# Ledger of designs, part 9: VH-VL binders against Diadenylate cyclase (dacZ)

Target 1, 269 residues: Diadenylate cyclase (dacZ), of Haloferax volcanii (d4gzm5)
Amino acid sequence: MAALSELLGDLVADVDGLFLFTPSSSHYEQFAETDVPTVVIAPENTVEAETFVELPLQFQNVKDRIRFGVEGAMEQSIVEAGDTIACNVGTFGGDPDSLVRVRVEENMRSGIYDLFANSRADPGVIRDVFEVAIELGKKGQKGEPVGALFIVGDAGKVMNKSRPLSYNPFEKSHVYVGDPIVNVMLKEFSRLDGAFVISDSGKIVSAYRYLEPSAEGVDIPKGLGARHMAGGAITRDTNATAIVLSESDGLVRAFKGGKMILEIDPEAY

## First folded at step 18 (VH-VL)

Design T89 (from T83 with light chain N93R)
Fold by ESMFold2, fold request of step 21:
Structure T89 (fold): chain C 269 residues (1-269), chain A 120 residues (1-120), chain B 107 residues (1-107)
Amino acid sequence: as target 1 above (269 residues)
Amino acid sequence: QVQLQESGPGLVKPSETLSLTCAVSGYSISSGYYWSWVRQPPGEGLEWIGFIYRSGSKRYNPSLRGRVTISRDNSKNTLYLQMNSLRAEDTAVYYCARLWGDFEYYFDYWGEGTLVTVSS
Amino acid sequence: DIQMTQSPSSLSASVGDSVTITCQASQDISNYLNWYQQKPGKAPELLIYYASNLETGVPSRFSGSGSGTDFTFTISSLEAEDAATYYCQQYDRLPLTFGQGTKVEIE
């Protein structure tokens, strides 16, 4: 009775906008004559779109890419909560091959776009530290739960606002997060208390730093321990990101600006 | 010993793409420093365009985001700038510069600058 | 975006005078502030980083101070070769931003 092309037209007729994720030039031109506002979401604006949202990382998970792009568009006032958008995304490599209808919701203003897009730290470094924390959460150390505290970015301020708990094994080294050998070193040294301080470019500046815990002016769930309070407090006072692995519940949490942004269960990851 | 030298067209037309190169000598562009572009319209102040982290990741001034691309070629020790959709307001002296990044973000070595005029 | 406001926009002074330039940030940038000198036809040159640290080879008549939002740059005894435009630059956050410049002329 109804043609497929007719039904597909009806599916997109009432959207407030079209989001094209990482389109090729030919793909973008194919959609450019639509009657709804078109937004390109990509690492760079290679298609020279009039409306563009930068993706600071190449996200592998489609849901994460959509959510990140939508939050970026909200922060740039391209869309508002209550809008319905059609997201054209790629699932099998290459040009976008899927269409996802998304209702923009206020809870999408989580702060994750700001964490990666507007931080002085390299977004790839923040991701690499998350991956180390997640692996520690999955494996523990010698089969036992472990806690860890990683402070990423703004290392100058962080070092000034902290003090040593022990000798810094990285003081004379020139090593960076993302190197497989360095990741092993981070996991091994996370057995001891204190924080790692990691620079904007991923240099391991220090281990075993004491950071003063505080709940003052920190938006943190009750019952979280000293590492979470220290991470929250330092991100209140600096431009750093804190990535905290909890020994007690095994979750990985991120703080920015004194606020918890993310909570990830490594076992479900 | 570190020297930076910009090169590219001095005159370009509106709506075209600007392509600049920065030849670096006396230091490896793939090192722990960042490499940046900065511009200065005639008779005006300085505007940061963007830089490349050690990793090759890039950051851009939001005022230019979507119009600029910075890249490098480690084998040629060369930094590049592309700027699309040129306007008369993009007329400026363009500098490449080494950014002593990570902790202190200051520009310690600059090229001589190249004047780019955007005119019909 | 952190706005950097320099004062004055220009000044004229005699050799031997003490000259002070101020730079105000729109928000707290701690000590993340640099000063540059730019002579006509040349690229800028770093004088001071981290608010008060002189770069190597910079004469001791140049100094910087301040923290937070208010910074000063001083030439304690102006010399003829100091005729230039001076810029502050913050690096607390991206985008990196410069003050609009202060032109110093010798009378």
Scores: ipSAE 0.661, ipTM 0.823, lowest interface PAE 1.5, mean pLDDT 86
Fold by OpenDDE, fold request of step 21:
Structure T89 (fold): chain C 269 residues (1-269), chain A 120 residues (1-120), chain B 107 residues (1-107)
Amino acid sequence: as target 1 above (269 residues)
Amino acid sequence: QVQLQESGPGLVKPSETLSLTCAVSGYSISSGYYWSWVRQPPGEGLEWIGFIYRSGSKRYNPSLRGRVTISRDNSKNTLYLQMNSLRAEDTAVYYCARLWGDFEYYFDYWGEGTLVTVSS
Amino acid sequence: DIQMTQSPSSLSASVGDSVTITCQASQDISNYLNWYQQKPGKAPELLIYYASNLETGVPSRFSGSGSGTDFTFTISSLEAEDAATYYCQQYDRLPLTFGQGTKVEIE
């Protein structure tokens, strides 16, 4: 027991802050009054924490979750490069069951936080689209893998930089992503080629859009297909966020500013 | 007709918290649009503070991030602004405004504004 | 942040004159620009949205043009009631930002 305590002691030695990821009220109360600042990172501030970073997605990957939290904390000037934090996280779902020591570095500014927090588009909309893409990645359509391209935000400009491939089923509809029925529709229509265009507020503007920006100069990782190139290109030329589901590898990727910012494995999510 | 009416303390001491309310009439704040706060120091230009999305999500000016909270009560059709740790520089007329948000972002309806003076 | 620079900061003109105000963005904002009029002691009022669209109820003597980084606001025939400060506002990116304003005085 002494050795275990020592191990724990090593993890929390000289930390500058405590990050609690999705703590219960009781857990927060227990650890809110420490010698270091406590930061709560969660989808909602249900514990009424003084310092809070909103988590837009339930990242199953603990590393991504921590990165987001740290980056958010940096952006909010809660922590800075050089700080050491103790992160209390749930690794296997449920209650926090892990403690991770993290040295904050400038390179932790990966853009993940910006993807959600600094977009003109509603972060909830971006989240909802991710959830659709992830679900689609997990289940496919009728048991078959599908690819999909979602362009979120800056819809006016995106529409001007694209052309229709087919009839727009949403042309006379005012429907929003996140609605269960709409999500089903999105998944169904994903079987066909083209991009979905979603407004800042989550309105489905169009399906079956061909994105016209040139992919020239876009730096997309090798092996990624046309959807990724299109997503990268459109985000280079607009303020939109592109969320791509790959039919080939089943991964979900996000692009902003012409760069890939995030990669998610739906099966691990 | 859409009307907005700000109300606040008028005078706040440094380091204290500002609480403002905006009563909206003629339109339900839950029905659409974004709702925003904008301030204007005396004799100066306009500064956007933040807005609340239709969904309830919020965006803030980074210059004020960490000090500002915007909220709304749909049942009261009221918008709120909370600003912590006030400074002399926070002296301004504070406006609530309806913001068209989605494809365009323009303020089409404004309150009359409420002057907030930060002084010891 | 996107900076909006208006020119001039102030001007004086006579009734019937044409008045032009310019707004320059620090980066390309497409057509994502609005113009407001603010009279002394009052809240701003929207005049032009999306660079050139006249708001409902606004007199036709007001107009806006431009795209990218350079925008122009024009009052074709100045009226006495047009004495005010005018602001441009971009919404290409957050945060929303305003120009410093142009004060229009009537001689």
Scores: ipSAE 0.847, ipTM 0.945, lowest interface PAE 0.6, mean pLDDT 94

Design T92 (from T83 with light chain N31D)
Fold by OpenDDE, look of step 20:
Structure T92 (fold): chain C 269 residues (1-269), chain A 120 residues (1-120), chain B 107 residues (1-107)
Amino acid sequence: as target 1 above (269 residues)
Amino acid sequence: QVQLQESGPGLVKPSETLSLTCAVSGYSISSGYYWSWVRQPPGEGLEWIGFIYRSGSKRYNPSLRGRVTISRDNSKNTLYLQMNSLRAEDTAVYYCARLWGDFEYYFDYWGEGTLVTVSS
Amino acid sequence: DIQMTQSPSSLSASVGDSVTITCQASQDISDYLNWYQQKPGKAPELLIYYASNLETGVPSRFSGSGSGTDFTFTISSLEAEDAATYYCQQYDNLPLTFGQGTKVEIE
C-alpha cells in the first residue's frame, strides 16, 4: 500500500520549478526557498517575489490559468520547453489546495498571453468580448448561426480606417461591453453586417462599420471568409484585437498584428 | 476644478516599501478616465509608472512591473501607489495624474508631485 | 518600448523668436503624440494632444504637427513665460513613454 506522501512525491519529483499561483504572503514565505526556483504567478506581486509573472486576467478554469501562467513564464524566459514544473493553485478559492505537474511544451506558447498582457486595451474587455462571441456562437440568434466581427482597442485608428454602413445605434450611448444588457444588444445587432468597434476601456463605439484596410499581405489561413480577412487586415494596421465569429463553422478566432492568434470552439468552451 | 494632491514619506530607506496617496477632488475617480502615476528623477525626464482602467484593471510599466501596485478607493476618491524594494534610482518626484484614456492617452490634470528620496 | 527622441536637448532664444522642437518615435505612432510644458518645480501641463490639437486655454502661439515618426512642436513667438522644459509623449502602445525633454531658455 502506497503512502499518500508517495503520490505527492511523484508530482514533485524532478521538477525544474515551483509555480505558486496567487499565493498569500505566508504561503509564499513558506515556499519561497525550495530546492527549485519559485515563481509567483498572480495579478500583482503582493508578496514581493523575486520572480514574478503577471496574470492580467481572472481564470475560472484552473487548467486555463495554469496554461496562461506558464506561457507568461515562457515569454519571460523563466521556463522553456522541456521543463517540468509543479504548479500550486487554488482551485476552490483561498489558499492553494491543488498541485499540478506540468511538462512545458513548445505549443503552450500560443500567443494568448501576448494577446491579453501586451494589449493597450483592457484585458478584461478583450475577455468580455470573447465571452460575447462564444456565447453567440453557442446560441446563435433566434436559433440561427450568426457571424460577427469585433474590433477591440485602438478605436481611434480603427474608426479612421473604416466607414459606416448604417446608422450607429451606439452613437453617444456610452455603454460598455460586459454589461449584461449591452451584451444582449451586441448579440441583437450581430445579425447585421459590419464590425463592432470597441474602445480600450470597453465602450461600444460603433456598430455597422465597414473596415477598409487592404487585405493584401495578411496572414490568414486559407478558407476563411471576408470577416476574417477584415479582422486580420485591421489588426495589421492597428493595435486592435479582432475577434471573429464565423457563421459557417461556428468557431471564434482572434487576430492581432495581422495574424490569427487563437481559435476556439464555442461548444467545447 | 479637478485637483490632485500627492502625499507620502519624503524619505524611504533602500529595500523598503513606498506608499503614496493621491487625493482627488473635483471629480469622482469612479466616474471615468484612467488614473495614473508618473515619476521624474531630479533633473531627468518623465517615466510613466502605471494606471488603473475604468474597470479597475491595471497596467504597469514593464520596467517597474512586479514592484508596483496601483489601487484606488472610490469611497475616498483616492488613488494609491505602492512600490516595493526601493532603490536609490527610485528617487524622484512622484505625480499622480488623470489620464484621458480610451481613445487618447494624455494627462490633463496633474498633482503638484511629492518628492521621494531613497537614501540609507 | 517605443522610444521618443527629442531635438534639441536644449535651446536658447529671444523673446519674439520662433522656436521649433522635434520629436522622433522609434516606430510609427500615427498621430498618437502629446506635448507638455513643465516649468521648474511644477508639474507638466498638457499643451498639445493628438499631435496637433491645442488644449483648452493654451495660447495659440503653441502648435504641433506631424504624424508617423516625426513630429514638430512650435512656439511661433516666444514669450518670457515660455521658459520651460517641453516633453513629447506617445500613446500608440504601452508603456506610455516620454521624450527626454527640451529645455527652452530665454536670452
Scores: ipSAE 0.857, ipTM 0.936, lowest interface PAE 0.6, mean pLDDT 94
Fold by ESMFold2, look of step 20:
Structure T92 (fold): chain C 269 residues (1-269), chain A 120 residues (1-120), chain B 107 residues (1-107)
Amino acid sequence: as target 1 above (269 residues)
Amino acid sequence: QVQLQESGPGLVKPSETLSLTCAVSGYSISSGYYWSWVRQPPGEGLEWIGFIYRSGSKRYNPSLRGRVTISRDNSKNTLYLQMNSLRAEDTAVYYCARLWGDFEYYFDYWGEGTLVTVSS
Amino acid sequence: DIQMTQSPSSLSASVGDSVTITCQASQDISDYLNWYQQKPGKAPELLIYYASNLETGVPSRFSGSGSGTDFTFTISSLEAEDAATYYCQQYDNLPLTFGQGTKVEIE
């Protein structure tokens, strides 16, 4: 009968790397002299690791945390598809207490790390808006599919390049995304004729905005509708990120610099 | 009126940790601005170190990746900088500054600066 | 990182002269550029934001222009108190970066 230690050894057998998620200094020191390349994934590099991937957000779900960290490592060319990684993660807080063997697959390159880590806006704001769009994509509104257009960041320039379609219900408000009550308001108003404009810090600046830039020359996949064209165009002309929910196919897309950087099925996310 | 005042050790040794404080008066650091650290080696230009968003999230200059931590204490109206693994090239005047970061990103109020010398 | 290159590194001019400083970005930064003045022994002070907007309380002899990669800063009638080092700073992307500075002296 195989011993437990032999079975657990298979989790780390022949791995191309070891990912330590938010380790303490003492935990990191235990692995410092292994022959396996070691990468630290954490909010700050407090252990002074030689190879480090920034984790700018907290993730409740361990799977999402691992995927996000692996995607960050892929974008930095630390790992590639086909590599096998042992991921040491914490589930109860404190030092990592679990091991997960992960084969790096090309489909892990979703664009989420780029969206959350490389946008100028507060990463938490981008995530909060993205998750509202995902929730709307899953559930719709009153059981019906809906579309939505959220423009996040560079709000001053976005407001200058847009005009109101109707009265702005947020004109004198001091409300911020991430507040559960505010997220309910966002979902209620998200069936918009126009766009939401949200600042880098998450203030809801306006609803019902018509985005004036022309989509002429914007590289948008064929068959996408007006919300996608408007989002693409505004992100070409500003430093904002557009998050678009399609009414017709239910997918959530993100645009930056006039280009689509992410396309996610809410049901698969 | 808004006033910022840095304080901390003037002399530290290589490989040690720097800890600076920035006392803010005349304005709440929990309000609508971001708070940042910027440094300037003597006779040289300015280098952005990092800032803390209104939410408490932080961003750091990649050139200092893994060596810096910025934090704040709203009850004391105080901003902090910690920098590990100090080197001689970290000798600089260190400024704290208020950053309007929501719409534009500019530094409108600066502290007086504090010289930190890293030498044996 | 976006590199900011200022020219000239220093200049000397008489009171009443018009002086111009240029700042070139390594990539298109639209209008996302600020200008600061730093007098000896003092912290920098904001003069101009968003390429051309004058900060409150700044004298009208200071101006900025440009977009994309090429920016200019002008003092239309130099005064003795304008002796200082001037810095441009971009905010199109992180990290926030500064030019190397231009020292302006009064002859």
Scores: ipSAE 0.497, ipTM 0.748, lowest interface PAE 2.0, mean pLDDT 86

## First folded at step 20 (VH-VL; from T92 with heavy chain S57N)

Design T102
Fold by OpenDDE, last read:
Structure T102 (fold): chain C 269 residues (1-269), chain A 120 residues (1-120), chain B 107 residues (1-107)
Amino acid sequence: as target 1 above (269 residues)
Amino acid sequence: QVQLQESGPGLVKPSETLSLTCAVSGYSISSGYYWSWVRQPPGEGLEWIGFIYRSGNKRYNPSLRGRVTISRDNSKNTLYLQMNSLRAEDTAVYYCARLWGDFEYYFDYWGEGTLVTVSS
Amino acid sequence: DIQMTQSPSSLSASVGDSVTITCQASQDISDYLNWYQQKPGKAPELLIYYASNLETGVPSRFSGSGSGTDFTFTISSLEAEDAATYYCQQYDNLPLTFGQGTKVEIE
């Protein structure tokens, strides 16, 4: 028992804060008053915590959940690089059952939190599109790698800044991303050129769109192809989020405000 | 015709929690659109509180984030607002409204509003 | 947050007059602007959506125009029943924000 206490002592030694991830009321009440500031990180502040960070998404991976929450805390200036925090998280569902010591680093500010937490579009829609892109990157189509461009949100403006390359198969349909059947359709249609346009609520507005904004002045890393340029350009001129799957390197990238926000390897996801 | 009707306690003490209900008729809240709460302090302008997406996800005004929860019960066709740690400045008429989301965001149907006074 | 500034804050006009209200956004919001009418003791009512589209059932004397940062709401011929406070509302980005309102009184 003494050794176990020592182990826990090492984890919480000299921490600057305690982060409680999705605690119950009873759990929060028990640990709300500590020697360090307590921060609640959850979808909603159901425990009436004094300091709260919103989690707009559900995370199965504990590391991802912690990183996302920490970034949110950084964005709210609750913590900064150099701080050490104790994160109390639920690893197997329910009340927090794990304690993770985290040293906050500047590189934890990836931009992902803003992408989901401050979007007008439904964060669930953005998530669903990422999942489609990641799955498409991992499996390809008929065993062959494919590229794809998804524009999520601000669909009205995006449509006005684009033209059709072909007949829009979604013109008379009211289907939404995240539906398994629709996701299959998206993957199948990805074999053809053009962007998908998806509304804030996840409605598939169009396939096979050519994005017309100029790529001049867009902040895109060197070596990236036309899809990335188009995605960057359209997000510069709209409030949309672009999700790009590269056919050449198999990576998924997100753009917002004309800038690349994140890069994901589908194989590592 | 779509109709919304707010109901609440009318009077709440400081630091207490506000619970409001919005009964919707003439349209199923699960069928589409967003559903929102907006408030108006006496003699002042309008402040958006938050809304619930079609999916059930939610967005809140950052000014109120952490204190508010919007929810819905599809079986009852009812929208809810919970606001914690009420202050005097939270005194306002609270409206529920249907919000055209997705492409345009305009409030096309409003309740009559319910006055909430925060006083000791 | 995007701030919406209306002008004037209040005005008085006679029946039959043309009334113009302006709304200025703190940044470019394209045409993502709505106009509402609120009569005393009542909830707001949508008049114009998407900068210039007249809501169904709204009289044609009401109109909206503009794009970017500057918007205009016009009542071509004021009627007694138009005494109300009018609000613009942007939805280019969250949070949704309203102008401070323009009170229209009838002389």
Scores: ipSAE 0.914, ipTM 0.957, lowest interface PAE 0.5, mean pLDDT 95
Fold by OpenDDE, look of step 20:
Structure T102 (fold): chain C 269 residues (1-269), chain A 120 residues (1-120), chain B 107 residues (1-107)
Amino acid sequence: as target 1 above (269 residues)
Amino acid sequence: QVQLQESGPGLVKPSETLSLTCAVSGYSISSGYYWSWVRQPPGEGLEWIGFIYRSGNKRYNPSLRGRVTISRDNSKNTLYLQMNSLRAEDTAVYYCARLWGDFEYYFDYWGEGTLVTVSS
Amino acid sequence: DIQMTQSPSSLSASVGDSVTITCQASQDISDYLNWYQQKPGKAPELLIYYASNLETGVPSRFSGSGSGTDFTFTISSLEAEDAATYYCQQYDNLPLTFGQGTKVEIE
């Protein structure tokens, strides 16, 4: 019979680094000096760690939190593909209560970290819009697939590079994405043409916006429709993030800097 | 009217951690706007340190990333700045400021600032 | 980062004079520019936002113009109380950055 310690031993065997996710001061002090480099991944460096990766977004899903942290570490050249790390994470709140062995792969450079961490808009707002898009992709509207285009951040510039297609139902409404009622509204209005414009702070600025930037030179994968082109183009010319739900294939895509950064299948999310 | 008041130790030794507090009155920090820290070395220009979003997420100047933590206590209507591993070059007047943070990013209200000197 | 370069670094003028300060951005920042006044020993005060909008309570002798990379701040008729350092600040992209400042002295 194997000892339980052997199980733990297998998890930490031959790791190249220890990632502590949101450790307490006492916990960090205990594991700050191990046989391998220790990296703290947290919203804040409250423990004064030497090597720190910021989590600008609160991830409820542990897997997503780890992925985001690892990607951040890769972006900072703390780890590289081929490395194996032990991730100490809190699954149920409080001090870390879980240990996850992760082999760092190149495909973990998804761009998601940049999308959230380096966007002008509040990462939380981007998250909230993604959630709306994903939910809309899963359920559609009245059982029918819908397409939608959300432009998040840099709203002033986006508005200047667009025109109204119709009356703006959100004019002077001062409502914010993430609010359950507002989310329902967004879903309902998704049936309408045009883009939603959302401010950095999550304020719904407008619906029914026609984006006017030229699509010339935009690096959009072949086969994608007008919404994708518009999203790509506007992100090329602004510091906004575009989130597109495709009516045709049901996938959610994100654009930043004129490039597609992320593709998500709502059904798999 | 909105008022901000910074408070801190005044003197900090190299390698130590700076902790500053900003008491906000006249407006609830949970009600809106972004809240930011800006510093100014003596006789020099202004450097943005970071701000906290409405959601509680933070953005920091990359030049200070890893050393800075901004937080808030809504119940106390107070903003905090923590900066680790202080250096002589971190000597500055530190300001807390309200940042519009929606369409425009301008600082419309500032504290009086608190001088932090890093010296052995 | 977007660098903001102000010109001149300092100037001296007489009461009643028109004063012009320029700010140049290292890249196109549209009209995402603010101007601040800072008097000695005081915190900066917002004067102009969004390149040309006068903040509430600010005297009309202050104005801002420009877009893209080149911006101008003007005091149409200098008053003694205008002795201060003026800063431009961009918010086209993070991090927020300031110009190095222009010190205005009264002769």
Scores: ipSAE 0.813, ipTM 0.932, lowest interface PAE 0.7, mean pLDDT 93
Fold by ESMFold2, fold request of step 21:
Structure T102 (fold): chain C 269 residues (1-269), chain A 120 residues (1-120), chain B 107 residues (1-107)
Amino acid sequence: as target 1 above (269 residues)
Amino acid sequence: QVQLQESGPGLVKPSETLSLTCAVSGYSISSGYYWSWVRQPPGEGLEWIGFIYRSGNKRYNPSLRGRVTISRDNSKNTLYLQMNSLRAEDTAVYYCARLWGDFEYYFDYWGEGTLVTVSS
Amino acid sequence: DIQMTQSPSSLSASVGDSVTITCQASQDISDYLNWYQQKPGKAPELLIYYASNLETGVPSRFSGSGSGTDFTFTISSLEAEDAATYYCQQYDNLPLTFGQGTKVEIE
């Protein structure tokens, strides 16, 4: 295995760092003696790497995984804008099988790492709600464009800062995002106004919640509608993440801390 | 009645790996709650180590991140802690605890605690 | 990390006295604060959650108040069995953090 590790080292000799995504111990050891700074990005530091970035959620999409890992490394000052890194990433749960070269740029500090890593909410719940919102953005409800507002996390405070528009069909249920039948119910209910409130563990606490829109103290582009203002405002005032599907432009946007963190075109995702 | 009981070595050498087990009885570890490890150095305060969500995803104290792994075995109703590269400062009473989670994050059931001494 | 600072570090009081300890957070944590009692040789026990809600079975002489950054825990009529160390704990953000503790002794 010495010949393989030397060959890979030569291929990446002109980079400022090598990122290994979820490597096995044997894979990591192939690079232990290279001159290139090596960083392990994984859920746990099972290989006992000296430089490690925690990946609290393993995204299935390679682009998202790399984006998340790079931002995490920037947040920990392991890399900086202007660095060129080689990302060794796998696609099927085995050892990394692909190399992607990335030039680190300052605009990569999008807040995505913080959205998943520094939220109390289960990162898998945030992902699952994004998936529902994206699916709605692609297909609509019964083929028609819809808007939706999902508030994830800090549900007790969110409930206290909202008011009901109608009876809560989930009041005594114990159903969770990620269950296929629950995801169908979320999509069906999204054609009705109001917000869904989802707990840190993914429990659907309520539908049909009214959240007061506000632009004060919210970093939001002008011209976005009431759902975006309501999502921004509630994340200013709570520890929740807001995931907003716009009926008018079909985009999915996320808010944290009163700021828009990301914007996804469901058709391009 | 929910009961938690830690077990593991009481004396461990520096640079070794600590492995602790928490046996849970009277409640299913795979139901509704989060399960956590908390430690307390002798004569000092409490430090949260991490917890495992209902989903199996985990969160760790950043000060210990990269050295700890929390896991569970639902069929044995058991929570585990593994801590690598032990140092003298890791000497503490280690508790497992049930964490309400979700809305309010409080520890409502605790194990009896097990003292782990890291000494050469 | 949100730092939790308790005051005083220790106190002594007589049975029947009213005692108060404080907990200050390094940033606004709303009402996301719990109080625990730890008697010597035992695990901590929850007394108060969400700043002011008494846990089931906790005597009414214990109370909590405050919001934001400043929180107060009070024992209105100290009993001998209240000799313990008391901890506050925030849950506004991870990591979950505890105050350094306040040891209460009976004279």
Scores: ipSAE 0.707, ipTM 0.855, lowest interface PAE 1.1, mean pLDDT 86

